# Designs tried in a protein design chat: VH-VL binders against a2sq57. Part 3

Target 1, 206 residues: a2sq57
Amino acid sequence: MARKKQSGGRKVEGWKAKNWYKVHAPEFLGKQFIGEIISSNPENVPGRVLTVSLGELIQDYSKQNVRASFKIMNVAGDAAYTQFNGHEMTKEFVRAMVKKRASRVDSTITVTPLGSTRELQVTITAFTINHARLSQVQELRAKMVKVVEDSAKEADFESFVSAMLKGELSKKMFAECKPIFPVRRIEIIKSESVSSAADRAAALIR
Short names: E, the ipSAE of ESMFold2; O, the ipSAE of OpenDDE; V2, 0.75 times the mean of E and O plus 0.25 times the DockQ between their complexes.

## First folded at step 4 (VH-VL; framework fv_pozelimab)

Design b2 (at its last look DockQ between E and O 0.74; V2 from the best seeds 0.00; counts 0 for: pae E 3.4 > 2)
Fold by ESMFold2, look of step 4:
Structure b2 (fold): chain C 206 residues (1-206), chain A 120 residues (1-120), chain B 107 residues (1-107)
Amino acid sequence: as target 1 above (206 residues)
Amino acid sequence: QVQLQESGPGLVKPSETLSLTCTVSGGSISSYYWTWIRQPPGKGLEWIGYIYYSGSTYYNPSLKSRATISVDTSKNQFSLKLSSVTAADTAVYYCARDYYGSEWYPLDYWGQGTLVTVSS
Amino acid sequence: AIQMTQSPSSLSASVGDRVTITCRASQGIRNDLGWYQQKPGKAPKLLIYAASSLQSGVPSRFAGRGSGTDFTLTISSLQPEDFATYYCLQDYDYPLTFGQGTKVEIK
């Protein structure tokens, strides 16, 4: 049986030291420093989310209006390591893409990359050069969705996220939509890592 | 300015294929959607379908089983084939431009029309 | 398919009269409606696009109004050269569909 020792005499103040933890991006994005957090207990650090400019993270000024978020998964010493949690283009950036006399084609879908236990909800938007008729809008939407869904089936989580953040999926959607109707731009404007219905159900029955 | 001219046989026998060509001059065919419309003598207008440079087409459901529209960008032409014709297909056939640029005007330029008679 | 119904099918009017032609869509088509004039032996000519916008070179006596399902073409002072058949066209969705036409006769 272990027995706790107690200090004698004076009452010791119950202050706990707080420590800084250096937070790093996931390995597939270069593991660089993305920020710091403070906590008195290393066991409370996992689960926290940090948001950074994608342009600063990957040294690409064309991505300065894109925010990426990362969730801390584990701590080693004074370092905290993350996984990708989502991204979003700023509302101002997206609004600047809108043109009068043109159509905006939106879709939000959920994909599960190859072999992944995680789902990713993505929001796709296309901006046409000119006003599109209803059937053309519907055909564009269907093609955009199919490209993203097919790409998710062919790539693991890290490869899919990399292709999404680097604009490779947007380029593929653009090429596939070009024969249907003149498009000006197609982007994945938002993504969110979401827990599956099964994972949420398991958390509730505890 | 842009001009469209229909050409093809004016008389077609029943059960045969009606074949028409529209020649576009004064502009490029590759920048627009191109359509065929027909009008039986003394009657209203019926939209047949369109073609885009990519080969993308859409046909009026009433004619979809029999109509084929194609484009030849090297000749600046597009064409209509209508199979298994009957007397009901007797009409003036028009080709027309459908513009999807920043100045959207549905069916802004038409050819003069060509009468096709289906008769034994 | 979206059906377009014109009224009347024909009308007689005198030079100088105000003439109104109506076109009704079987569903909402926003303002995606054009008006065309066809004279005997000639191809239709675009008069009005987007329900109310006057095409270049078209006399200002032609005016279009409406949105949704109900549309009108008005000729404010009928001229001898205005006897023709008039068609509306919806271009909201495929297949594109015309009204059955309205023949305007000068009496």
Scores: ipSAE 0.349, ipTM 0.730, lowest interface PAE 3.4, mean pLDDT 87
Fold by OpenDDE, look of step 4:
Structure b2 (fold): chain C 206 residues (1-206), chain A 120 residues (1-120), chain B 107 residues (1-107)
Amino acid sequence: as target 1 above (206 residues)
Amino acid sequence: QVQLQESGPGLVKPSETLSLTCTVSGGSISSYYWTWIRQPPGKGLEWIGYIYYSGSTYYNPSLKSRATISVDTSKNQFSLKLSSVTAADTAVYYCARDYYGSEWYPLDYWGQGTLVTVSS
Amino acid sequence: AIQMTQSPSSLSASVGDRVTITCRASQGIRNDLGWYQQKPGKAPKLLIYAASSLQSGVPSRFAGRGSGTDFTLTISSLQPEDFATYYCLQDYDYPLTFGQGTKVEIK
């Protein structure tokens, strides 16, 4: 009696129909379509990050060298909604701004905009026209930091980010630094959303 | 060629304010760090401070409480005031240009200096 | 403030001699050092900037060397017009500070 080897038919796990989700920018940036993502499970969509050209997003060619990242927070139907996650200038652009015999002044700070529990780590860079002495570098750094900190104290998260991405903070920093030392340009070259202590703690419990 | 010339009283009484003016010719005062330096008789050089064309100033900590530097762009001049002078403030006072181009040319042009004596 | 220590305070030399003056900074100042010549009754004159760059119009017999904390000014062949007091200046940071000076006298 030949034991019929029950060919354990590999249950071809049925091709779960993959759904497309339309990802939208935050409202303060116009709620524009920024891309599509595919998932077989809507529960797996939150937490994904999309990166787009800021220039394309806000229709400003001057921002073509800025990439903005957005984290999907929730899904409703076939729509996915995001929050700002950070931005970064392209390395090539930053490199191109560095001149010989000039100074680059960098400062990284963490700010918490008004009424927000969200922290944002920002990197500020000043490009000088001439070589700056140590005290001048320090003074420029202090001025830039102060401008950004003061702005964060006065603006909510969305307003702060908007001002940052639109270059308003850079303009202000430039205006305040120019009287100190000849600067060519000041940019916030990078920002990163920093998880709150609460979020980190919650992640440890999961 | 840039030229600097100091002017002011050569004699100041103790506790009074020393006032000097530097007149710049052959160039605009609208750039650079305009600087004051002093040299007591038979001694070395002491940097006092600078003023940038925008009005930004930095003073030697040793003199910060007493020194004030100002600029008058309309006259192409910058000035030094030193308050509460003592005999220790007797020196030749120089104005100078601190130049930034492709490189720093520290104090590349000087005035001839003016002797200020603090005496009763 | 950064302290500049200059050595020697004075030296005697003859025309044609090689003269070397040293300057030491209390901390690293990269190459942000200048050398000045001062004659009696005159303002200092910039000779060397950026530790080793010769100011325009300065004779080639003057040479600056060094980086970090130790610097030297060399006059390869002393001329009659070179008898003066020399000062180093750090321009790395404010306040600017001078060495105490080196008087070069005729032997």
Scores: ipSAE 0.674, ipTM 0.850, lowest interface PAE 0.8, mean pLDDT 93
ESMFold2 (binder alone), look of step 4: mean pLDDT 91; pTM 0.935

## First folded at step 6 (VH-VL; framework fv_pozelimab)

Design cx1 (at its last look DockQ between E and O 0.61; V2 from the best seeds 0.00; counts 0 for: pae E 14.1 > 2)
Fold by ESMFold2-Fast, scan of step 6:
Structure cx1 (fold): chain C 206 residues (1-206), chain A 120 residues (1-120), chain B 107 residues (1-107)
Amino acid sequence: as target 1 above (206 residues)
Amino acid sequence: QVQLQESGPGLVKPSETLSLTCTVSGGSISSYYWTWIRQPPGKGLEWIGYIYYSGSTYYNPSLKSRATISVDTSKNQFSLKLSSVTAADTAVYYCARDSYGSEWYPFDYWGQGTLVTVSS
Amino acid sequence: AIQMTQSPSSLSASVGDRVTITCRASQGIRNDLGWYQQKPGKAPKLLIYDASSLQSGVPSRFAGRGSGTDFTLTISSLQPEDFATYYCLQDYDYPLTFGQGTKVEIK
């Protein structure tokens, strides 16, 4: 033959076997098994997201209708390790919290936990026993936001997420809002990892 | 049945502090807003301010610099102090329950009212 | 502050008459409006809350209507015990504000 052949043909030899990888929750949630994924190349495993029941993960039936999402960061042997990516309460669960003649106070904010390069967008919802007047709605919203923002300034990413998922932030918001107006329930119903402002600015320059 | 009763001096000198207490009976002071409302002789009603049983207060901006409302849950009472009074503060003062937050009713129970006259 | 304006300031009516009192808010207050009756020498009494909801124990001849900025209180068949001054109250936002009152003189 006079010509060189290009590297890589349609005939592939030495195909790697597909392997199952056991995915584990982050250490602050006990490194519990959360699922399995399959891949023939371990380099293609990082970046995948798995969603599981928070109630099963933390053994709390009251959180059975909360879904937590985890993103795979690295692989070691047959184990894959994740970082928290977000959570969401099911539509059915949130609907069950609505009562006739009650006020619903919502706020969505973005927080950056202490020392974190990651931002987290959280949605806070409060349900009152009966309708609140405008100034009370505004004061409840401001208080909820302040509690969550102050908590983020005092805790690293994992500590903040742990407090959020275990209901410590909800408990603190309830205690701070109770002196303002009769509150039935306050929850962080959703969280989502977002890119930092610096990362977005860097992307625009490229 | 819930009853409210105002008490305090009926005569206050100009520049001094008006002090009134409302005693709540037949029900708990907890979980409600409690308000003071006044009515000058022959005129309409003016809302003064509220106190939530937790101690949180809000005052009508027209009176904010002079008004203080406090609550004593152990005595089932709440009180109004209005400083630097003038003849314009002469009015019947009512205490009232605002059950809006816990039920549906703004000012569902009122005291009988107490006339406070500001004169030397 | 939200200004509440009532009309008329006073009226005279005979027993059995239909009486209508109007209350207007300087801005939208949803249905956060109450009506109060005050008899001479007495504390006011809640008649209607949430613009149209009749308080327990209040006669059905009293009816409230309206939303937003325009509200009415109607007494369908005026009785002798209805002699009183009537006040509207917005409870949409603080400070809470009353209308100036409407005096109903019954003949």
Scores: ipSAE 0.255, ipTM 0.675, lowest interface PAE 4.0, mean pLDDT 87
Fold by OpenDDE, look of step 6:
Structure cx1 (fold): chain C 206 residues (1-206), chain A 120 residues (1-120), chain B 107 residues (1-107)
Amino acid sequence: as target 1 above (206 residues)
Amino acid sequence: QVQLQESGPGLVKPSETLSLTCTVSGGSISSYYWTWIRQPPGKGLEWIGYIYYSGSTYYNPSLKSRATISVDTSKNQFSLKLSSVTAADTAVYYCARDSYGSEWYPFDYWGQGTLVTVSS
Amino acid sequence: AIQMTQSPSSLSASVGDRVTITCRASQGIRNDLGWYQQKPGKAPKLLIYDASSLQSGVPSRFAGRGSGTDFTLTISSLQPEDFATYYCLQDYDYPLTFGQGTKVEIK
């Protein structure tokens, strides 16, 4: 009776069951569900970035042209929690705001909200009614920067970001810039989380 | 049609303050840069400064310490004060509108000018 | 401050002549340049804005050209009413500055 050599079944490397994680917005934005990610290893989930429509997130149609990015910080069970990573207005929207014979005034600054170690690089754009002279451009830029800087000094990270995304900073900038030069609109068209000097240094040590 | 007219004393003593008013008619003081320009006799033109309709001002650095421009929207007027005048401040003073409608029109409307002589 | 240099300071010409006045800026001012005509005892009058745009009501014999640092005003055929002093103005930056003027006199 010939012992049937049990053919060593190729250990089908067990398809590690991929788990779905529900990603949530930060608490200050309502902890809303923003999407799902799949991973076979929960350790690989942190660091991933999701981008969603701000309009959908905060139920404000006026913000439909704004994309907000969130970075997953931690996972608990099937839930993934995020922090604000930045935002950007769509290129089409920004382009549509540029008019002939008018000026676009851009300024990029890095701010650190009150009590935070996190830095945000913020890009502000003013759209003027007509062509601005150099000195006017300079004054507008200075005013916009000042408003954003002052706000960052007075608000914690969440409050600052909230004010930024809701358009409160834009309104304030608009009000303060009007006396300088006729502006049509002022928008913070982009923000980006910037690694702190400490984080950069730590990364170099790794 | 917009018209500008300067008014004020034609004679000012040294060290005193020159005071002029520009009256705007045919339109409201709104959405423009209202400017003062002067021209010494037989010489070129010098920009003094402007006031935006909202009250924002900017002055020639050469005159910043002495010049004050103000606006009275209720009277449809804007004014120039120049302190500590000397003979060098003798000039025809013009008020003008710097317009930014659909296009930018630098000084599209002028007053007729008023001569101010600084003399003891 | 941006310096505007006009040339010539004065010129003599006859009716029907082509006259060219130049203005040079100490730095680039894009097309933010205006030309003005001033007659004795009168306020300056805007002729050209944005370096080459003719102000409404100004005769077509007036033409402005240039960008950056070098600009020209041309009167294609000088008329009796064109004898005056002409000024360029930069409105690129504050303080606004005028050229020293060019007096066009009858020959």
Scores: ipSAE 0.196, ipTM 0.655, lowest interface PAE 1.9, mean pLDDT 91
Fold by ESMFold2, look of step 6:
Structure cx1 (fold): chain C 206 residues (1-206), chain A 120 residues (1-120), chain B 107 residues (1-107)
Amino acid sequence: as target 1 above (206 residues)
Amino acid sequence: QVQLQESGPGLVKPSETLSLTCTVSGGSISSYYWTWIRQPPGKGLEWIGYIYYSGSTYYNPSLKSRATISVDTSKNQFSLKLSSVTAADTAVYYCARDSYGSEWYPFDYWGQGTLVTVSS
Amino acid sequence: AIQMTQSPSSLSASVGDRVTITCRASQGIRNDLGWYQQKPGKAPKLLIYDASSLQSGVPSRFAGRGSGTDFTLTISSLQPEDFATYYCLQDYDYPLTFGQGTKVEIK
């Protein structure tokens, strides 16, 4: 029977033969090709994490300094399918946003989007135009945390992640924080998918 | 050049409400914080509170129960109301602008001040 | 509230003298300190912001130094127009608080 033509010729060495797997982004991000991996055993493919430029993934130039990561959950044939694992702005990009004689307001929180069994740990950072007083820093922190927490309560996992990656949450935080103190920029600079609180609590009991 | 001018009654009876307006000219009220400060005769300065042009306020805890600051962007004005006044509220009242630009610094523009006397 | 203590409460000086005024905060306030000059019957005028930055239009004979809790205002060569009362202000935390003032008088 006719076989698929393989680049570089056919080579089989028994149990050590390696296969290429085409890795795809999650469906809510368009199931786009995001890379390839090789493995001799399909059982070793799930669990691997790939990172790509978010700007290229969603066709948005403003996201060129943002990396998104995706965890392989299963394979079918020569395709591997992923779930969102996290994102992070490059350290160089974040460092460039720091200005002398201005304030940086950081918060790291964990949210569970509506109806989701998965949690996201997100790091929110505001950069002010000039030095903010301590009470203004604390008001800014509280407001940006509340915006993200409320958004998570109102959106499922995919909608929340999409709003986060496309900058919609950053725009909302900016609008809500503007009355408190002049801000130059508010971003979610990092997110990371984590196990649920229930799963973590169960692990601690053992 | 930005100029601030306080206006309002110079005499207020005890237990009544002190009401002052600050008119901003030579610039827009938008994008800045606006502040009231008072100075009893022969004494030091006391910060009363601020309003951001969009309506957000913060008050000195010593006055929070009695003070209300408001803004009218269409008239380029902001105002102070202080309820239930006593002789202790006799002071020169100043309005001032907090700077909004690349640098945060205390009050770059002040009004000339208006004396308010609380007396029967 | 953060208390600001100025020293001295008053001083007498001659034209040309170098004068130094100190301001101490009851807790650390970074460099979030301003200096103001007030002449009788007039509103205060900003001289120095962020502890050491000279406001536009203020003569270079005025200099601010310090950070944390201890701050100074120095006038390197006193001029006739410098006889006034000087206040420090912390804008680190609410409520904003002024020092009690330092009156600089003619000898």
Scores: ipSAE 0.000, ipTM 0.486, lowest interface PAE 14.1, mean pLDDT 84
ESMFold2 (binder alone), look of step 6: mean pLDDT 90; pTM 0.924

Design cx2
Fold by ESMFold2-Fast, scan of step 6:
Structure cx2 (fold): chain C 206 residues (1-206), chain A 120 residues (1-120), chain B 107 residues (1-107)
Amino acid sequence: as target 1 above (206 residues)
Amino acid sequence: QVQLQESGPGLVKPSETLSLTCTVSGGSISSYYWTWIRQPPGKGLEWIGYIYYSGSTYYNPSLKSRATISVDTSKNQFSLKLSSVTAADTAVYYCARDSYGSEWYPFDYWGQGTLVTVSS
Amino acid sequence: AIQMTQSPSSLSASVGDRVTITCRASQGIYNDLAWYQQKPGKAPKLLIYAASSLQSGVPSRFAGRGSGTDFTLTISSLQPEDFATYYCLQDYDYPLTFGQGTKVEIK
């Protein structure tokens, strides 16, 4: 009988106080509030990923179809602070760029911004006005890759990501490719933060 | 409608540079590739190279060391220079529009052709 | 470079005949093939692009087919003005290359 009442007490004891954590974007994106999470244990907060509309985050209506992902790194009080984890243009938005007789030129590369220990895998897609010949496709791919690689060599992680998300890299790729072949649009449609080789090696030694 | 017309000397001495100009009328030189194609008497067609209206060029590897194509958008003209000519360069030279970036048409308009004879 | 081989090199035909010319690429070029007609002393004229698309103003008796490496041009009912030399062109990659030509002659 006494144990029956103690069993009820154990259930109640399991309802620990939960705390709300206000998640903020990184400083280089204005430390905007991006969402709230709830947890009874602050140790379980780091590592979570939140995805928000880039257009809402930077107050730019033209970027409503771009989603930015942020990974929580640390907690201080009731605030959680993030680092950029990647972005993706919605599949609907990218699909709308495809045309029947046009060429699509894709390239996925990994860049390490100046002074960064973090690597970023980016996917570049170019759409031509009409079908391009093979050598033109190859030259377009080489130009767009070079623009992105050169940009990464000259900018730290935050500056590179900011230029990418603002469309500065897309504008530069378009300008470099326009003299080669009629280009309709060039975009970095996806980026994803990847662990460095050193970080992966360190994790394996644990 | 678009018209193309070749002009230049019909006789060139061996080892000299062959120079031809194509004048485009009835349409803009912008937004298109412009090309030179030649045909030795009684033989088939050989593509020489292109220039995009922006100035970007590509040449047939067989002629790349000798060929230069340039464009002058203000005069609506593009030109071919072929250095160190020999009797093998005797041919009718055509200029043509390659609409293949803006349309899907390869060589939809041609000049009438100009015969260039390489002889001393 | 992509080699384009035409067959036959020449053929003799009569008005009203069905004429077939073939063109073979040394590698796959999808449907990036065009056909041209050239009369003596004249510049070539585009007949067909993208292997099977008829250029505006070209009579419907001309038809192209094929993809990959094997292509044909057919003239369903040969007319007097069709006696000419025909060239195929691959426009898949640079340098652009023509076939050696097929001469269609009066029988």
Scores: ipSAE 0.435, ipTM 0.753, lowest interface PAE 2.6, mean pLDDT 88

Design h10E
Fold by ESMFold2-Fast, scan of step 6:
Structure h10E (fold): chain C 206 residues (1-206), chain A 120 residues (1-120), chain B 107 residues (1-107)
Amino acid sequence: as target 1 above (206 residues)
Amino acid sequence: QVQLQESGPGLVKPSETLSLTCTVSGGSISSYYWTWIRQPPGKGLEWIGYIYYSGSTNYNPSLKSRATISVDTSKNQFSLKLSSVTAADTAVYYCARDSYGSEWEPLDYWGQGTLVTVSS
Amino acid sequence: AIQMTQSPSSLSASVGDRVTITCRASQGIRNDLGWYQQKPGKAPKLLIYAASSLQSGVPSRFAGRGSGTDFTLTISSLQPEDFATYYCLQDYDYPLTFGQGTKVEIK
């Protein structure tokens, strides 16, 4: 269960006014049940974010250290439906990848998948076997960014997110970077859904 | 213990291609960067370039247009070709291992060097 | 490219002397600096890597210090076999660049 929480704070109301809502993942991830929340008013349910283990969601043991976040968009009956909001590899898992004498190459970029009104901020991290020289760090960073940007230009939001979460982008980045410098691992360690400028402007209009 | 040995002609005519081979013994050529350095008589050291066992290369910008480094992992060898040579390319050429990718020591083992004279 | 400047270009010393040579980088190179010894007719030999780490088999009288842009190599008590030319090398970025060399010769 994602979380047991009473929406709108503590209220001295009749218990018959409180409802449990079953929260479901987006269709492209199979609409699996991901948790329950409680609320006395269905209008207070949209906007809440739930985080679940990706490994449990897609039944892939290799993804147990990845947490995916989902934002509730709408309610129908006793069901709540979500949009992908981001992911994060556990801090413990990422920290375990770092060796004292190895290089860590980080880059955070914002991509807009083909035909999407939503932007996604992505953090890419490469871990080398030993320290890399400046030109190699810069070349690795540029290659990682290009692979991710090119992928986003050719895939819609759901296809891009699916490729990212399944490790297809990490595999492609590794293959492209391996000839540059000894790379141990490349991962997209974090993503966050970001509203476009137009969406932010629209949200301020009543 | 790793040993490197340069081989190739000691005399090259102007405008021709200088070709040298470095043979590595006592260890695998894999997982290291392999490099060429030169030293004109009485002068300092100049880094020419490297090759990683994967075939990835990097060259000193001053020599980029003329230098080619290749590796043959089956023979445990790597080679340098420098085209369009002039008298300025007369130098002792060294091959060396760059261990920073595995052991952090830059240029930790060197060949004995081979003098290449560019003259007609 | 990163320029490496050594000082002095040459020095004369006697056995038992403390000798210090310096190396300056045109930009910050962290501790990515090595020192090499070259005797006449021979290949250079790595003495010190990562600015201060003594290579296996190298006598403890050799010591390196520094970080960023300013580095020194010290020979605490010069021996007859130490008369040679010494080069610093930055391995922070490509192309790798050497200093012009410091010749240590008999007084």
Scores: ipSAE 0.286, ipTM 0.665, lowest interface PAE 3.5, mean pLDDT 86

Design h10F
Fold by ESMFold2-Fast, scan of step 6:
Structure h10F (fold): chain C 206 residues (1-206), chain A 120 residues (1-120), chain B 107 residues (1-107)
Amino acid sequence: as target 1 above (206 residues)
Amino acid sequence: QVQLQESGPGLVKPSETLSLTCTVSGGSISSYYWTWIRQPPGKGLEWIGYIYYSGSTNYNPSLKSRATISVDTSKNQFSLKLSSVTAADTAVYYCARDSYGSEWFPLDYWGQGTLVTVSS
Amino acid sequence: AIQMTQSPSSLSASVGDRVTITCRASQGIRNDLGWYQQKPGKAPKLLIYAASSLQSGVPSRFAGRGSGTDFTLTISSLQPEDFATYYCLQDYDYPLTFGQGTKVEIK
């Protein structure tokens, strides 16, 4: 029965604190800091995708027109760790490769690197100096596909991705195609990670 | 300008191998496709095959089992061997440059042609 | 193999006449067609490439048209030196195939 007295307690902020998480590239690409993400709940951080310039990531400015994507897999403290999710050359960069009377030979294939449950869908594009005849287009396509498939059979996921991003596969495709027809440029212009068998099984339950 | 000159025996016996060489002058053999074409007397033109300066070849399916084309870039020459010849192989044989791919022109320079008669 | 059919097999015309030769492919070949002139005892000479492009040094009276399966070679004003056999060639795919030829005889 006392007269009402103003409470001496202070109202604390009712909003949950938001934290910044430092996102890091995979170990095989140097674990470099690639960006920050904000979240009030660490459970909401995994699954997000960040895209960065490959040229800046690997410190090779000849690859500034290539963008690499990384998917956050887990969080430890204020750090988020990723796995490679794919890459893409900018639309503008690819369009600049087109030349009058030249042929463009495209192929999209899915490869499974040695010992990996993860798959990569890759798009290969070759640009000839001039218009190619049908049999040469077919032979170039078959050769490009074989080089990439053979490389995947001989390398684990990280080694395959590194070879692809550094242009090693493009150089090998060029060398194999050069004896067939005058080729100006061959590139893997895009890659996209396909869910592992475990990830697909988990998705079916949800 | 580029000039091509065929050389080789004008008479070949049935069942033997026809052998011709084309010498390229006035330009490099590198970077081009080099082709053999034949023309039987009074008839039309038949493409035999090509060799790219890299050594890659392609042959008319009708002649693939018998035809071999080779290139010697150091001598600026390429050659045709056609095995197991018959009277049906009697023709004027032409060598030609195919610059398609690098310069857009199919069969843009031809040799003068050499008559090969298959007879006993 | 892609078959090339020429029409007519021969024709006779006077100097100054307009002459048209046709060539048909058994399947679509885009514009991958060339025209060749062969004079008696000589090697063929490239006149037109890519169906309609005139080769350097070839007189402007020669013109090519067409795409896909139907092609024509026109000589707008026939000259005495145009007496020859004309061949079309598809270079869309291997093996390369020629038409059977059209002999142009000057009256």
Scores: ipSAE 0.508, ipTM 0.773, lowest interface PAE 2.1, mean pLDDT 88

